VH-VL binders against b0r0t1r1705to1887. Designs and how they scored, part 35

Target 1, 183 residues: b0r0t1r1705to1887
Amino acid sequence: RLRVLADVSGSMYRFNGVDGRLERSMEAVCMVMEALESYEHKFKYDITGHSGDGFDIELVRCDKVPKNNKERLKVLKTMHAHSQFCMSGDYTLEGTEHAIRELAHEEADEHFVIVLSDANLERYGISPDRFARVLTSNPQVNAFAIFIGSLGDQADRLQKTLPAGRSFVAMDTKEIPQILQQI
Key: E = the ipSAE of ESMFold2; O = the ipSAE of OpenDDE; V2 = 0.75 times the mean of E and O plus 0.25 times the DockQ between their complexes.

## First folded at step 18 (VH-VL; framework fv_ifabotuzumab)

Design y4 (at its last look DockQ between E and O 0.93; V2 from the best seeds 0.00; counts 0 for: pae E 3.7 > 2)
Fold by OpenDDE, look of step 18:
Structure y4 (fold): chain C 183 residues (1-183), chain A 120 residues (1-120), chain B 107 residues (1-107)
Amino acid sequence: as target 1 above (183 residues)
Amino acid sequence: QVQLVQSGAEVKKPGASVKVSCKASGYTFTDYWMNWVRQAPGQGLEWMGEINPYTGNTNYDEKFQGRVTMTRDTSISTAYMELSRLRSDDTAVYYCAREGDYGNYAFDVWGQGTTVTVSS
Amino acid sequence: DIQMTQSPSFLSASVGDRVTITCRASQSISSYLAWYQQKPEKAPKRLIYKASTRQSGVPSRFSGSGSGTEFTLTISSLQPEDFATYYCQQYWRYPLTFGQGTKLEIK
């Protein structure tokens, strides 16, 4: 059982013109969907988003995963549209805690939560210490963070704060499939 | 309703140990971190540490490292705080406090407090 | 450690007054700030969390504001039951720390 948590908050859209954070997020989600395409029989996965509207925003249902590029594109369009019109707010911690809590009650041989982030936690008012605590809050759920397109200094700082083996840095979204293989 | 009920007042000699209990009810005990805060007479609040009731993992203030032990019994939804090598300045009211849910890590529920008096 | 400094330590006011208590953090804590009310011989009660979110059941006359290093608790119109000691708390980093408290007394 796998859940991917994506940031679809208003800030993703608002500042996309500055650093392309929304585009990188959508690319990351697309890479995840593509990477899991041939493993649907092995993995039951869903993709949820968080924003000012909540921390359990449905993007991909586990019973209805995308089967082709057209369906994947629809997911990305949903992300884009949501980030454009949602209320202000970031619920990375809330979404992560919720994901871990929900998956812990589902039957599976292994449970995974993957949080996609741009490694700017502090800028969003997210405590790295608290995030580390959340990721390790339940040993039944293997929670990881993938930081996309982060600056070197930010990535190093996060790696020092977060538990060993629980965070990955992807300077390019194309690295995500390889990271997933490591998990 | 959500409630935390603590054990009764304690009177101890210097050098002794005290163990305070905190029984939770009205919610899933293992889903919320439990904290301990003390307050000396006429003084402010002082955070001592926290415990994850699910895993048993703890984080203590360095001030109490080596003297404080936080534990829990999930079967009876009870958290424990033991303080050893007591001294007079440990005289205080000790509170258990639950952290809020989903990123709201402030303490939304408190026990009624346990008075611990250390005197020769 | 992050030091939390409240001001003033003591405040005298009358019923109906507008009261403001300030809390300053030694470093940025974003919005990881809570306010508590404590009456004599009672446990603290959470009033505000996340700097500005009012606890359910707390009267609307209580409000919190601020981010980063400066925070304020405001009581728009003081009621008799509001005379108590108030504490701010940061939960941004370990160890968790409280302000020294503000005792609000009747003038």
Scores: ipSAE 0.635, ipTM 0.867, lowest interface PAE 0.8, mean pLDDT 92
Fold by ESMFold2, look of step 18:
Structure y4 (fold): chain C 183 residues (1-183), chain A 120 residues (1-120), chain B 107 residues (1-107)
Amino acid sequence: as target 1 above (183 residues)
Amino acid sequence: QVQLVQSGAEVKKPGASVKVSCKASGYTFTDYWMNWVRQAPGQGLEWMGEINPYTGNTNYDEKFQGRVTMTRDTSISTAYMELSRLRSDDTAVYYCAREGDYGNYAFDVWGQGTTVTVSS
Amino acid sequence: DIQMTQSPSFLSASVGDRVTITCRASQSISSYLAWYQQKPEKAPKRLIYKASTRQSGVPSRFSGSGSGTEFTLTISSLQPEDFATYYCQQYWRYPLTFGQGTKLEIK
């Protein structure tokens, strides 16, 4: 059982023109959906968003996964629309914690939580120490972070703080399918 | 009613150890990290460390590393803090404190405190 | 370690006054700051977390503000029951650290 978390906060919309952060997040979600399309027999998955309005925002339901580009585009339009009209606020820690707790109680052979994030945790107001603690909080749930398009000093610092093998850097969103296969 | 009830006051000699208990009730004990904070007479608050009651994993302040041991017994919803090789400057009130959840990691519930006096 | 410095260390004020207590962090802690109230002979009580979010059951006269390195706790109209010592605490980075405290006395 697999849950992917994406940031759909108002900050993603408002700063997208500056650094393309919402576009990168939407590309990452699209790559996840494409990578998992042929593995539906192995993975029951959903994709949940977090924002200033909450951290349990359904983007893809596990019983209604998109099957074609038209359906995937609808998911991306939902991300865009939500980020446009929601309040700013980061709930990455809360959303990740909630996902881990929820999945730990579900019946499955294995439980995975994957957090799609920008490596700019400190500038985004997310404590790296707290995030590392959350990712390892429940041994029944394999929680991972994929950092998108964030290279350099910030990514290196974060990987030293985060548990070994629980964080990956995708310099380009096209790397996400290969990273998912490693997981 | 969420509540943390600590063991009673202790008087110890230098060089001894003390073990303070913290009994939780009114919530799921294993869902929330437990912290220990001490306060010397007339002084401020000092964080000692934390324990995940689910896994037993701990994180200690460097100042107490090697002298403090935090444990728990999930069957009775009780956390423990043991401090060894006591010195007179370990005289303090020792509090257990629960973190909040869902990203709210400041301490939302505190025990009543346990006075530990170390004197020769 | 992140040092938390409160000012003033001691404050005397009258019922009805607006009082402000400040807390400075030695480095940015974003909004990972809590305020606690401690009355004599009692455990601390959380007033505010995440710099500005009031704990349920805390009177609305208590408010917090700030981000980064500078934070304030404001009591808009001081009441007799507000006699206490107030502590700020960062929870951004280990080890967790508290300010030295501000003792508030009613004139």
Scores: ipSAE 0.366, ipTM 0.748, lowest interface PAE 3.7, mean pLDDT 81
ESMFold2 (binder alone), look of step 18: mean pLDDT 92; pTM 0.948

Design y5 (at its last look DockQ between E and O 0.92; V2 from the best seeds 0.00; counts 0 for: pae E 2.3 > 2)
Fold by OpenDDE, look of step 18:
Structure y5 (fold): chain C 183 residues (1-183), chain A 120 residues (1-120), chain B 107 residues (1-107)
Amino acid sequence: as target 1 above (183 residues)
Amino acid sequence: QVQLVQSGAEVKKPGASVKVSCKASGYTFTDYWMNWVRQAPGQGLEWMGEINPYSGNTNYDEKFQGRVTMTRDTSISTAYMELSRLRSDDTAVYYCAREGDYGNYAFDVWGQGTTVTVSS
Amino acid sequence: DIQMTQSPSFLSASVGDRVTITCRASQSISSYLAWYQQKPEKAPKRLIYKASTRQSGVPSRFSGSGSGTEFTLTISSLQPEDFATYYCQQYWKYPLTFGQGTKLEIK
């Protein structure tokens, strides 16, 4: 059982012109969907978003995963549209906690939560220490963070704060499939 | 109704140990971190540490490292705080406090407090 | 450790007064700030969390504001039951720390 948590908050849209964060997030989600293609029989997965509107925004349902590029594109369009019109706010921690809690109650051999995020957690008012605690809050659920496009000392700091093996830095979204294979 | 009920007052001699209990009710005990906070007479609040009731993982203030042990019994939804090598300045009211959910990490529910007196 | 400094330590006011208590953090804690009210021989009660979110059941006369390093608790019109000691708390970084408290007394 796998859940991917994506940031679809308003800041993703507002600052996309500055650093392409929304585009990178969308690309990351697309890479995840592509990477999991043909493995649906082995993995039950869903994709959930968080924004100012909430921390349980349905993007991909377990029982209705995308089967082709057209369907994947629809998911990305949904992400884009949501980030454009949602209320302000960031619920990374709330979404992560919720994901871990919900998955813990589902039947599976293994449980995974993957948080796609930017390394600039502090800029969004997210405590790295608290995030670390959330990721390790339930031993039954293997929670990981993939930081996309992380540059500089912030990524290093996060790596130091987070438990070993629980965070990955992807400088290129194309690295995500490889990271997923490591998990 | 969410409630935390703590054990009764304790009187101890220096060098002894004290173990305070905190029984939770009205919610899923393992879903919320439990914290311990003490308050010396006429003084402010002092955070001691926290425990994840599900995993048993703990984080202590360095001030209490080596002297404090936080544990839990999930079968009876009870958290415990043991403080050893007691000294007079450990005299205080000790509180258990539940940490909030989903990003609300402040303490939303408190026990009634346990008075611990350390005197020769 | 993050030091939390409240001001003032003591405050005298009358019923109906507007009261403001300030809490300063030694470093930025974003919005990871809570306010507690404590009456004598009672456990603290959470009033505000996330700097400005009022706890359910807390009267609207209580409000919190601020971010980063400066925070304020405001009581718009003091009621008799509001005379107590108030504490701010940061939960941005371990160890968690409290302000020294502000005792609000009747003038």
Scores: ipSAE 0.639, ipTM 0.875, lowest interface PAE 0.8, mean pLDDT 92
Fold by ESMFold2, look of step 18:
Formats: structure tokens, sequence, C-alpha cells
Structure y5 (fold): chain C 183 residues (1-183), chain A 120 residues (1-120), chain B 107 residues (1-107)
């Protein structure tokens, strides 16, 4: 069982023109959906968003996984529209905690939570120490972070702060399928 | 009602150890991290460390590393803090404190405190 | 370690006064700041978390503000029961640290 978390906050929309953050998040979600397409028989997965409006924004239901480009585009349009009309605010820690707790109660052989995030946690008001603790908070749930974006030594420093093997850096969204295979 | 009830006052000699208990009630003990904070007479608050009651994992302030051990017994919803090789400057009130969750990591519930006096 | 410095360390005020206590962090802690009230020989009680969120049951005369390195706790109309020592605490980075305290004396 697998849950992917994506940021759909208003800050993603508002600052997208500056650094392309919303476009990268949308590309990352698209790559996740495509990478998991051939594994639908092995994985029950969903994708949830977090924003200033909350941290359980349903983007992909596990019983309605997109199976073609039209359905994937619909998910991406929902992300874009949500970020456009919602408040700024980051719920990465809260959303991750909620996902871990919710999945721990589901009956499955393995539980995975994957968080798509920006490597510059401190700029977004996300404590690296708190994030590290959240990722390892429940031994029954395997939680990982995938950092999207080109932050050179900052990404390296983040990987040293976070638990070994629990974080990955995607300098480009095309790296995401390979990273998912490692997980 | 959420409560944390600590063990009674202790008087110890230098070099001894003390073990303070913290009994939780009114909530699911394993869902919230437990912290330990001490306060010397007339002084401010000093964080000592934390324990995850679910896993038993701990995180200690460097100043106490090697002298402090935090444990728990989930069957009786009780956390413990043991401080060894006591010195006179370990005289303080020791508190257990529960942190919240979902980004609410500050301490929302405190025990009544346990006075530990270390004297020759 | 992140040093938390409160000012003033000691303050006397009258019932009805507006009181402001400040807390400065040695580096940015975003909004990961809490305020506690401690009465003599009692455990601390949380008033504010996340810099500005009031704990349920705390009177509305208490408010918090700030982010980054500078934070304030304001009591808009001081009451006799507000006699206490007030502490700020950062929970951004380990080890967790507290300010040295502000003792509020009500005449």
Amino acid sequence: as target 1 above (183 residues)
Amino acid sequence: QVQLVQSGAEVKKPGASVKVSCKASGYTFTDYWMNWVRQAPGQGLEWMGEINPYSGNTNYDEKFQGRVTMTRDTSISTAYMELSRLRSDDTAVYYCAREGDYGNYAFDVWGQGTTVTVSS
Amino acid sequence: DIQMTQSPSFLSASVGDRVTITCRASQSISSYLAWYQQKPEKAPKRLIYKASTRQSGVPSRFSGSGSGTEFTLTISSLQPEDFATYYCQQYWKYPLTFGQGTKLEIK
C-alpha cells in the first residue's frame, strides 16, 4: 500500500512564475502515475495533496487510478486549479504524519508513504529535524522523501540530515521513475 | 481528561542514580512523544530529551548523553527517566511533558514535577 | 544550539495594563515557538504555540506574534491571576531550548 503526497498550496501557484515550483510538482506527480502504471497489480496506491486548505486533498483514489493520458491530465488540472484558489500554507509535516497513521491501520503486507517536496525545507518553514523524525515515526510504515529541484549542496546537506536511505534527490523530474524503483 | 502523574520526591547522594516515573492517562499513550524537562531551584527550564513510547526510540540533549536513559512500559502507560552519576548541580524539579502531534510539537500537557535533591 | 533571549527579565505592572514580553532567537526558527506560563511551584502551562495560535481555554487577552527571530507575547488587559513567570521555547531544532524567563509581578 502506497500513498504519495504532493504540495498544491497557493504558494506553489503564486511563486511558480519565479521558480517553476508548481510545474515541477505537477510533472513529478505525472511521473509517479506513469511509473506505477505497470505495477497496478502489485500496488494499491493513491495520491493526496496538501495546501492551506488542508492536508488530505484527494488527487488520485486507489480505486480509480488513471489509466491513460486523458485521466492523468485531469489530475494535473485539478492540482493547478486547487493551487490557484487556495490559501498559502504548508502542511507537509501534518500531511505526512496523517498519511503514516492512516496507512498503519490498513491491512497490507507493506506500507509506503512517499513525500514529494522541495529540498529547501527551511525556506518553506519546514523543520528538517522534525521532518526526519516524522519519516521514521512508525516502523510499520516505510516513509520516504523525494526532493524535486536543482539545489546543489543544499540537497546534499539535506540527505545528511535525514535518515539514510529515506530521502532521494531528483534534479530533474525524469529521475523519479528510477527513484521509485529503489523504494 | 489527559493527565501525567509523576513519582514522589527523591533525596540522593552524589554518584547515585534516580529513576522518575510518569504515568499517563486519558489518552493513547503510544500516540505522543514524551519529553523530560528539568528546572533547578530559581532557574529556568532545560530540555533533557524525548522518547517515542510506541517504538522506544530516544533523542537526548548532548549534555546528558551517557548519563540519561529514557524508557517506557506501554502495558501501564508509564514513561521513565533515569539519571546516573548524580552531582549536586542535578538538584532540580524534573517534569515529564507530552508534545502534541500534527505540527503541534510544543508541550501541551505537563506532569506535576518530581523534586530530586542531591546532597552530600 | 539556538539561544532564546527574553526581555524584560522582570516586569511590574498594574491590573488593566497592556504588557508585552519579547523573545529573540539566535537564528531563524520560522514560527516554531511556544509560550508557557508558570506560577510558583506549579508546572508550566502552554499558552501559545506556532508563534500565534492560542491554546484552547486560554483567555483571549493573551496573544502571540512574530516569526523568524523576533516574537512577542502580549497581555492586552492584565488581570491579577496573570502573576507568573513566562517562558518562550523554540521547537525548530534540537536541542529544544527555552528563554530564561520573564517574571511578571502585579501590583
Scores: ipSAE 0.509, ipTM 0.808, lowest interface PAE 2.3, mean pLDDT 82
ESMFold2 (binder alone), look of step 18: mean pLDDT 93; pTM 0.950

Design y6 (at its last look DockQ between E and O 0.04; V2 from the best seeds 0.00; counts 0 for: pae E 10.5 > 2, placed apart)
Fold by OpenDDE, look of step 18:
Structure y6 (fold): chain C 183 residues (1-183), chain A 120 residues (1-120), chain B 107 residues (1-107)
Amino acid sequence: as target 1 above (183 residues)
Amino acid sequence: QVQLVQSGAEVKKPGASVKVSCKASGYTFTDYWMNWVRQAPGQGLEWMGEINPYSGNTNYDEKFQGRVTMTRDTSISTAYMELSRLRSDDTAVYYCAREGDYGNYAFDVWGQGTTVTVSS
Amino acid sequence: DIQMTQSPSFLSASVGDRVTITCRASQSINSYLAWYQQKPEKAPKRLIYKASTRQSGVPSRFSGSGSGTEFTLTISSLQPEDFATYYCQQYWRYPLTFGQGTKLEIK
């Protein structure tokens, strides 16, 4: 059982012109969907988003995963549209906590939560220490963070704060499939 | 109703150990981190550490590293704080405090406190 | 460690007064700040969390504001039951730390 948590908050849209954070997020989600396409028989996965509207925004349902590029594109369009019109706010911690809590109650051989972020946690008012605590809150659920397009110094700092093996830095979204294989 | 009930007052000699209990009720014990905070007479609040009741993982203030042990018994929704090698400056009221979840962090529920007196 | 400094340490006021207590963090803690009220021989009670969110059941006369390093607890109109000691607390970084407290006394 796998859940991917994506940031679809308003800040993703508002600052996309500055650093392309929304585009990178959408690319990351697309890479995840593509990477899991041939493993649907092995993995039950969903994709949820968080924003000012909440921390459990449905993007991909377990029983209706994308089957082709057209369907994947629809998911990305949903992400884009949501980030454009959602209420202000960031629910990274709440979303992560919720994902872990929900998955813990589902039957599976293994449970995974993957949080996609841009490693600018502090700028969003997210405590790295608290995030680390949330990621390790339930031993039954293997929670990881993938930081996309992060600055080197920020990534290094996060790596020191987060539990060993629980965070990955992807300077390019194309690295995500390889990271997923490591998990 | 959410409630934390702590064990009774303790009187100890220097060098001894004390173990304070905190029984939780009215909520799922394993879903919330439990914290311990002490307060010396006439002094402020001092955070000692925390425990995840589900996993048993702990984080202690370095000041108490090596002397404090936080544990829990999930079967009876009870958290424990043991402080060893007691000295006179450990005399204080010790509180257990639940930390909220889903953004409602900090300590939203407190025990009534346990007075620990260390004297020769 | 993040040091929390409250001001003033002691405050005398009268019923009906507007009271302001300040808390300063040695470094930015964003909005990871809580305020507690403690009466003699009682456990602390959380009033505010996330810098400005009032705890359920807390009277509207209590309000919190601020972000980063400067925070304020305000009692708009002091009531007799409000005379107590108040503490700020950061939970941005370990170890968690409290301010030294502000004792609010009757004038």
Scores: ipSAE 0.865, ipTM 0.931, lowest interface PAE 0.6, mean pLDDT 94
Fold by ESMFold2, look of step 18:
Structure y6 (fold): chain C 183 residues (1-183), chain A 120 residues (1-120), chain B 107 residues (1-107)
Amino acid sequence: as target 1 above (183 residues)
Amino acid sequence: QVQLVQSGAEVKKPGASVKVSCKASGYTFTDYWMNWVRQAPGQGLEWMGEINPYSGNTNYDEKFQGRVTMTRDTSISTAYMELSRLRSDDTAVYYCAREGDYGNYAFDVWGQGTTVTVSS
Amino acid sequence: DIQMTQSPSFLSASVGDRVTITCRASQSINSYLAWYQQKPEKAPKRLIYKASTRQSGVPSRFSGSGSGTEFTLTISSLQPEDFATYYCQQYWRYPLTFGQGTKLEIK
């Protein structure tokens, strides 16, 4: 069982013109949906968003997974629209904790949580050490972080803080399928 | 220090337009959204809209859609608000206000205000 | 639109009094509420943001509390310079909206 978390906060929309952060998040979600298309029989997955509105914003339901490019585009349009109408809020830690807690109670052979992040955690007041603690908080749930499009000091520090094999850096969203295979 | 300095008072006739400027200093102009708020005599504060100085994107309150235009010139760190087809109830003080940073997007710096009087 | 309703609209108090102003949102705004002080013929000044965080330089007698739909601004010991109109503002969703204001008069 696999849950992917994406940031759809108002900050993603409001500053996308500066650094492309919303576009990167949408690309990452698209690559996840495409990568898992051939694995649908192996993985029951969903994709949820977090924003100032909450941390269980449904982007992809596990019983209604997009099956073509038109449906995947609808997911991306939903991310864009949601982020456009939110003013603020970051729920990365709370969303991750909630996802881990919910998946631990589901019937499955293995439980996975993958957090897609642009590694701007410092800007949201998120300690790298606290994030690492959240990712490892439940041994039954395998939680991972994929950092998109940034290799700055923030990403480097996060990788050094997180347990081996629990974080990955994608310089390009096209690397995401390969990273998912490692997981 | 961070400062917003607005253009001077204006007197206009009904049907005219007014364009108020707001010059920013002491910070990176393109890193913060700029808002416009007005206050009619003896009344409360009314949000009109905002502009992202980096991209030029705007959000307007529905009440002003079609009459307000917000623009900026990044080379001189200046935001503009233009209100057209003025009527007497547009008489107000018009403020520019900067949003704060990360998670405190309320308005942390305000201009001194520009009085616009619409009368015959 | 999220409507912000302040109470009271007018408040008269003496120097040294503890004063409380209430702001109600028509729907939950989490903690995304700011308080502004405006003195006559001056621009508003932010006192509190994120419901309870004081702006740098604001005296500790000002405090904010609340979340969801109900918020308060408290002045623990009223001073003569606190004569002003106070506004709450939500910044949770567009359009941004202000309360109608509370005029604080020193009696």
Scores: ipSAE 0.007, ipTM 0.567, lowest interface PAE 10.5, mean pLDDT 79
ESMFold2 (binder alone), look of step 18: mean pLDDT 93; pTM 0.951

## First folded at step 19 (VH-VL; framework fv_ifabotuzumab)

Design z1 (at its last look DockQ between E and O 0.90; V2 from the best seeds 0.74)
Fold by ESMFold2, look of step 19:
Structure z1 (fold): chain C 183 residues (1-183), chain A 120 residues (1-120), chain B 107 residues (1-107)
Amino acid sequence: as target 1 above (183 residues)
Amino acid sequence: QVQLVQSGAEVKKPGASVKVSCKASGYTFTDYYMNWVRQAPGQGLEWMGEINPYSGNTYYDEKFQGRVTMTRDTSISTAYMELSRLRSDDTAVYYCAREGDYGNYAFDYWGQGTTVTVSS
Amino acid sequence: DIQMTQSPSFLSASVGDRVTITCRASQSISSYLAWYQQKPEKAPKRLIYKASTRQSGVPSRFSGSGSGTEFTLTISSLQPEDFATYYCQQYWKYPLTFGQGTKLEIK
């Protein structure tokens, strides 16, 4: 069982013109949906968002997985619209903790939580130490971070702070399918 | 109602060990990290470390590495802190303190404290 | 380690006064800051977390502000039960650290 978390906060919208962060997040979500296509039989997955409005914002339900580009575009449109109008705030840590706790109670051979994130956690007010602790908080749930578009020693430093094998760097969103296979 | 009840005061000689207990009630024990904080007489608060009661995983301040062991027994909702090779400057009140809900990592409930006196 | 420095260390004040206590971090801790109140021979009690969020049951005369490296606890109208020692604490980075405390006494 697999849950992917995406940031749909107002800061993603407001700063997208500066560094393309919302666009990269939408591309990452699209790549996840495409990578898991044809694997739907083996993976029961959903995608949830977090923002100032909360940390359990449904983007893709496990019983309504998008099956064509029109449906995937609708998911991306929802991400964009939500980030534009949501309340200020960040729920990355809370959303990840919630996802881990919720999935631990579901019946599955394995439980996975994947957090799509920017490596610049400190700039967004997210403690790297707390994030590392959250990812390893429940041994029954395999929690991972994929840092998107992160370059240089920031990404390297974060990978050393996080538990071994629990973080990945995608220099290009096209790398996400290969990273998912490693998980 | 959340309650943390600690074991009673102890007097120890240098070189001995002490084990302090903290019994939790009124909440799901395994859902919340437990921390240990000490306070020497007339001094401020000093964080010692934490334990995840679900997994048993711990993280200690390096000042106490090799001397502190934090454990728990989930069947009786009890956390433990053991400090070995005691010195006179380990004389303090030792508190257990629970972290809050999702994302709230500051300590919302504290035990009453356990006085440990180390003297020859 | 992130050092937390409180000022003043001691404060004498009268009932009804507006009191401010400052806490400075040696590096940015975002809003990962809590304030505790401790009375003699009692355990600390949390007043504020996330720099500015009041704990349930804490009177509205207590307020917290700040982010990054500078934080303030304010008591808008001091009451007799507010005479205590106050501690700030960062929980941004291990090890967790406290300020040295501010003892608030009756003048």
Scores: ipSAE 0.556, ipTM 0.832, lowest interface PAE 1.7, mean pLDDT 82
Fold by OpenDDE, look of step 19:
Structure z1 (fold): chain C 183 residues (1-183), chain A 120 residues (1-120), chain B 107 residues (1-107)
Amino acid sequence: as target 1 above (183 residues)
Amino acid sequence: QVQLVQSGAEVKKPGASVKVSCKASGYTFTDYYMNWVRQAPGQGLEWMGEINPYSGNTYYDEKFQGRVTMTRDTSISTAYMELSRLRSDDTAVYYCAREGDYGNYAFDYWGQGTTVTVSS
Amino acid sequence: DIQMTQSPSFLSASVGDRVTITCRASQSISSYLAWYQQKPEKAPKRLIYKASTRQSGVPSRFSGSGSGTEFTLTISSLQPEDFATYYCQQYWKYPLTFGQGTKLEIK
């Protein structure tokens, strides 16, 4: 059982023109969907988003995963539209906590939560220490963070703060499939 | 309603150990981190550490590293804090405090406190 | 460690007064700040968390503001039951740390 948590907050849209964070996020989600396509028989997965509207925003249902590029595009459009019109707020921590707690109650051989996030957690007022604690809060759920970063220094700092093996830095979204294979 | 009930006052000699208990009720014990905070007489609050009651994982302030041990018994929803090699400056009121979740962080419920007196 | 400095350490005021307590962090803690009230021989009580969110049951005369390194607890109209010691706390980074406290006394 796998849940991917994506940031679809308003800041993603508002500042996309500055650093392309929404585009990177959407590309990351797309890469995840593509990477998991061949493993649908092995993994039951869903994708949820967090924003000022909440931390359980349905993007992909486990019973209705995208089957082609058209359907994947629809998911990305949903992300874009949501980030554009949602209320202000970021619920990375809350969303991660919720994902871990919810998934822990589901029957599966293994449980995974993957948080797609920007490498600039502090910029969004997210405590790296708190995030680290959340990721390790339930030993029954393997929670990981994939940071889509633009700056190497920020990525390195995050790696030092987060538990070993629980975070990955993708300087390019094209690295995400390989990271997923490591998980 | 959420309640945290701590064990009674303790009097110890220097070099001894003390173990304080904190029994939780009114909520799912394993869903919330438990913290320990002490307060010396006439002084401020000092955070000692935290425990994840579900996993048993702990994080201690470096000041207490090697002397403090936090544990829990999930069957009776009880957290424990043991402090060893006691010194006179360990005389304080010790509190257990629950930390909220889902953005409701910081310590939302506190025990009544346990007075620990260390004297020769 | 993040040092939390409160000011003033002591404050005398009268019922009905507007009271302001300041807390300064040695580094940015975003909004990861809580305020506690403690009365003699009692456990602390959380008043504010996330810098400005009031705890359920806390009177509206209590308010928190600030972000980054500067934070303020305000009591708009002091009541007799408000005379106590107040503490700020950061939970942005481990170890968690408290301010030294502000004792609010009756004038």
Scores: ipSAE 0.805, ipTM 0.911, lowest interface PAE 0.7, mean pLDDT 93
ESMFold2 (binder alone), look of step 19: mean pLDDT 93; pTM 0.953

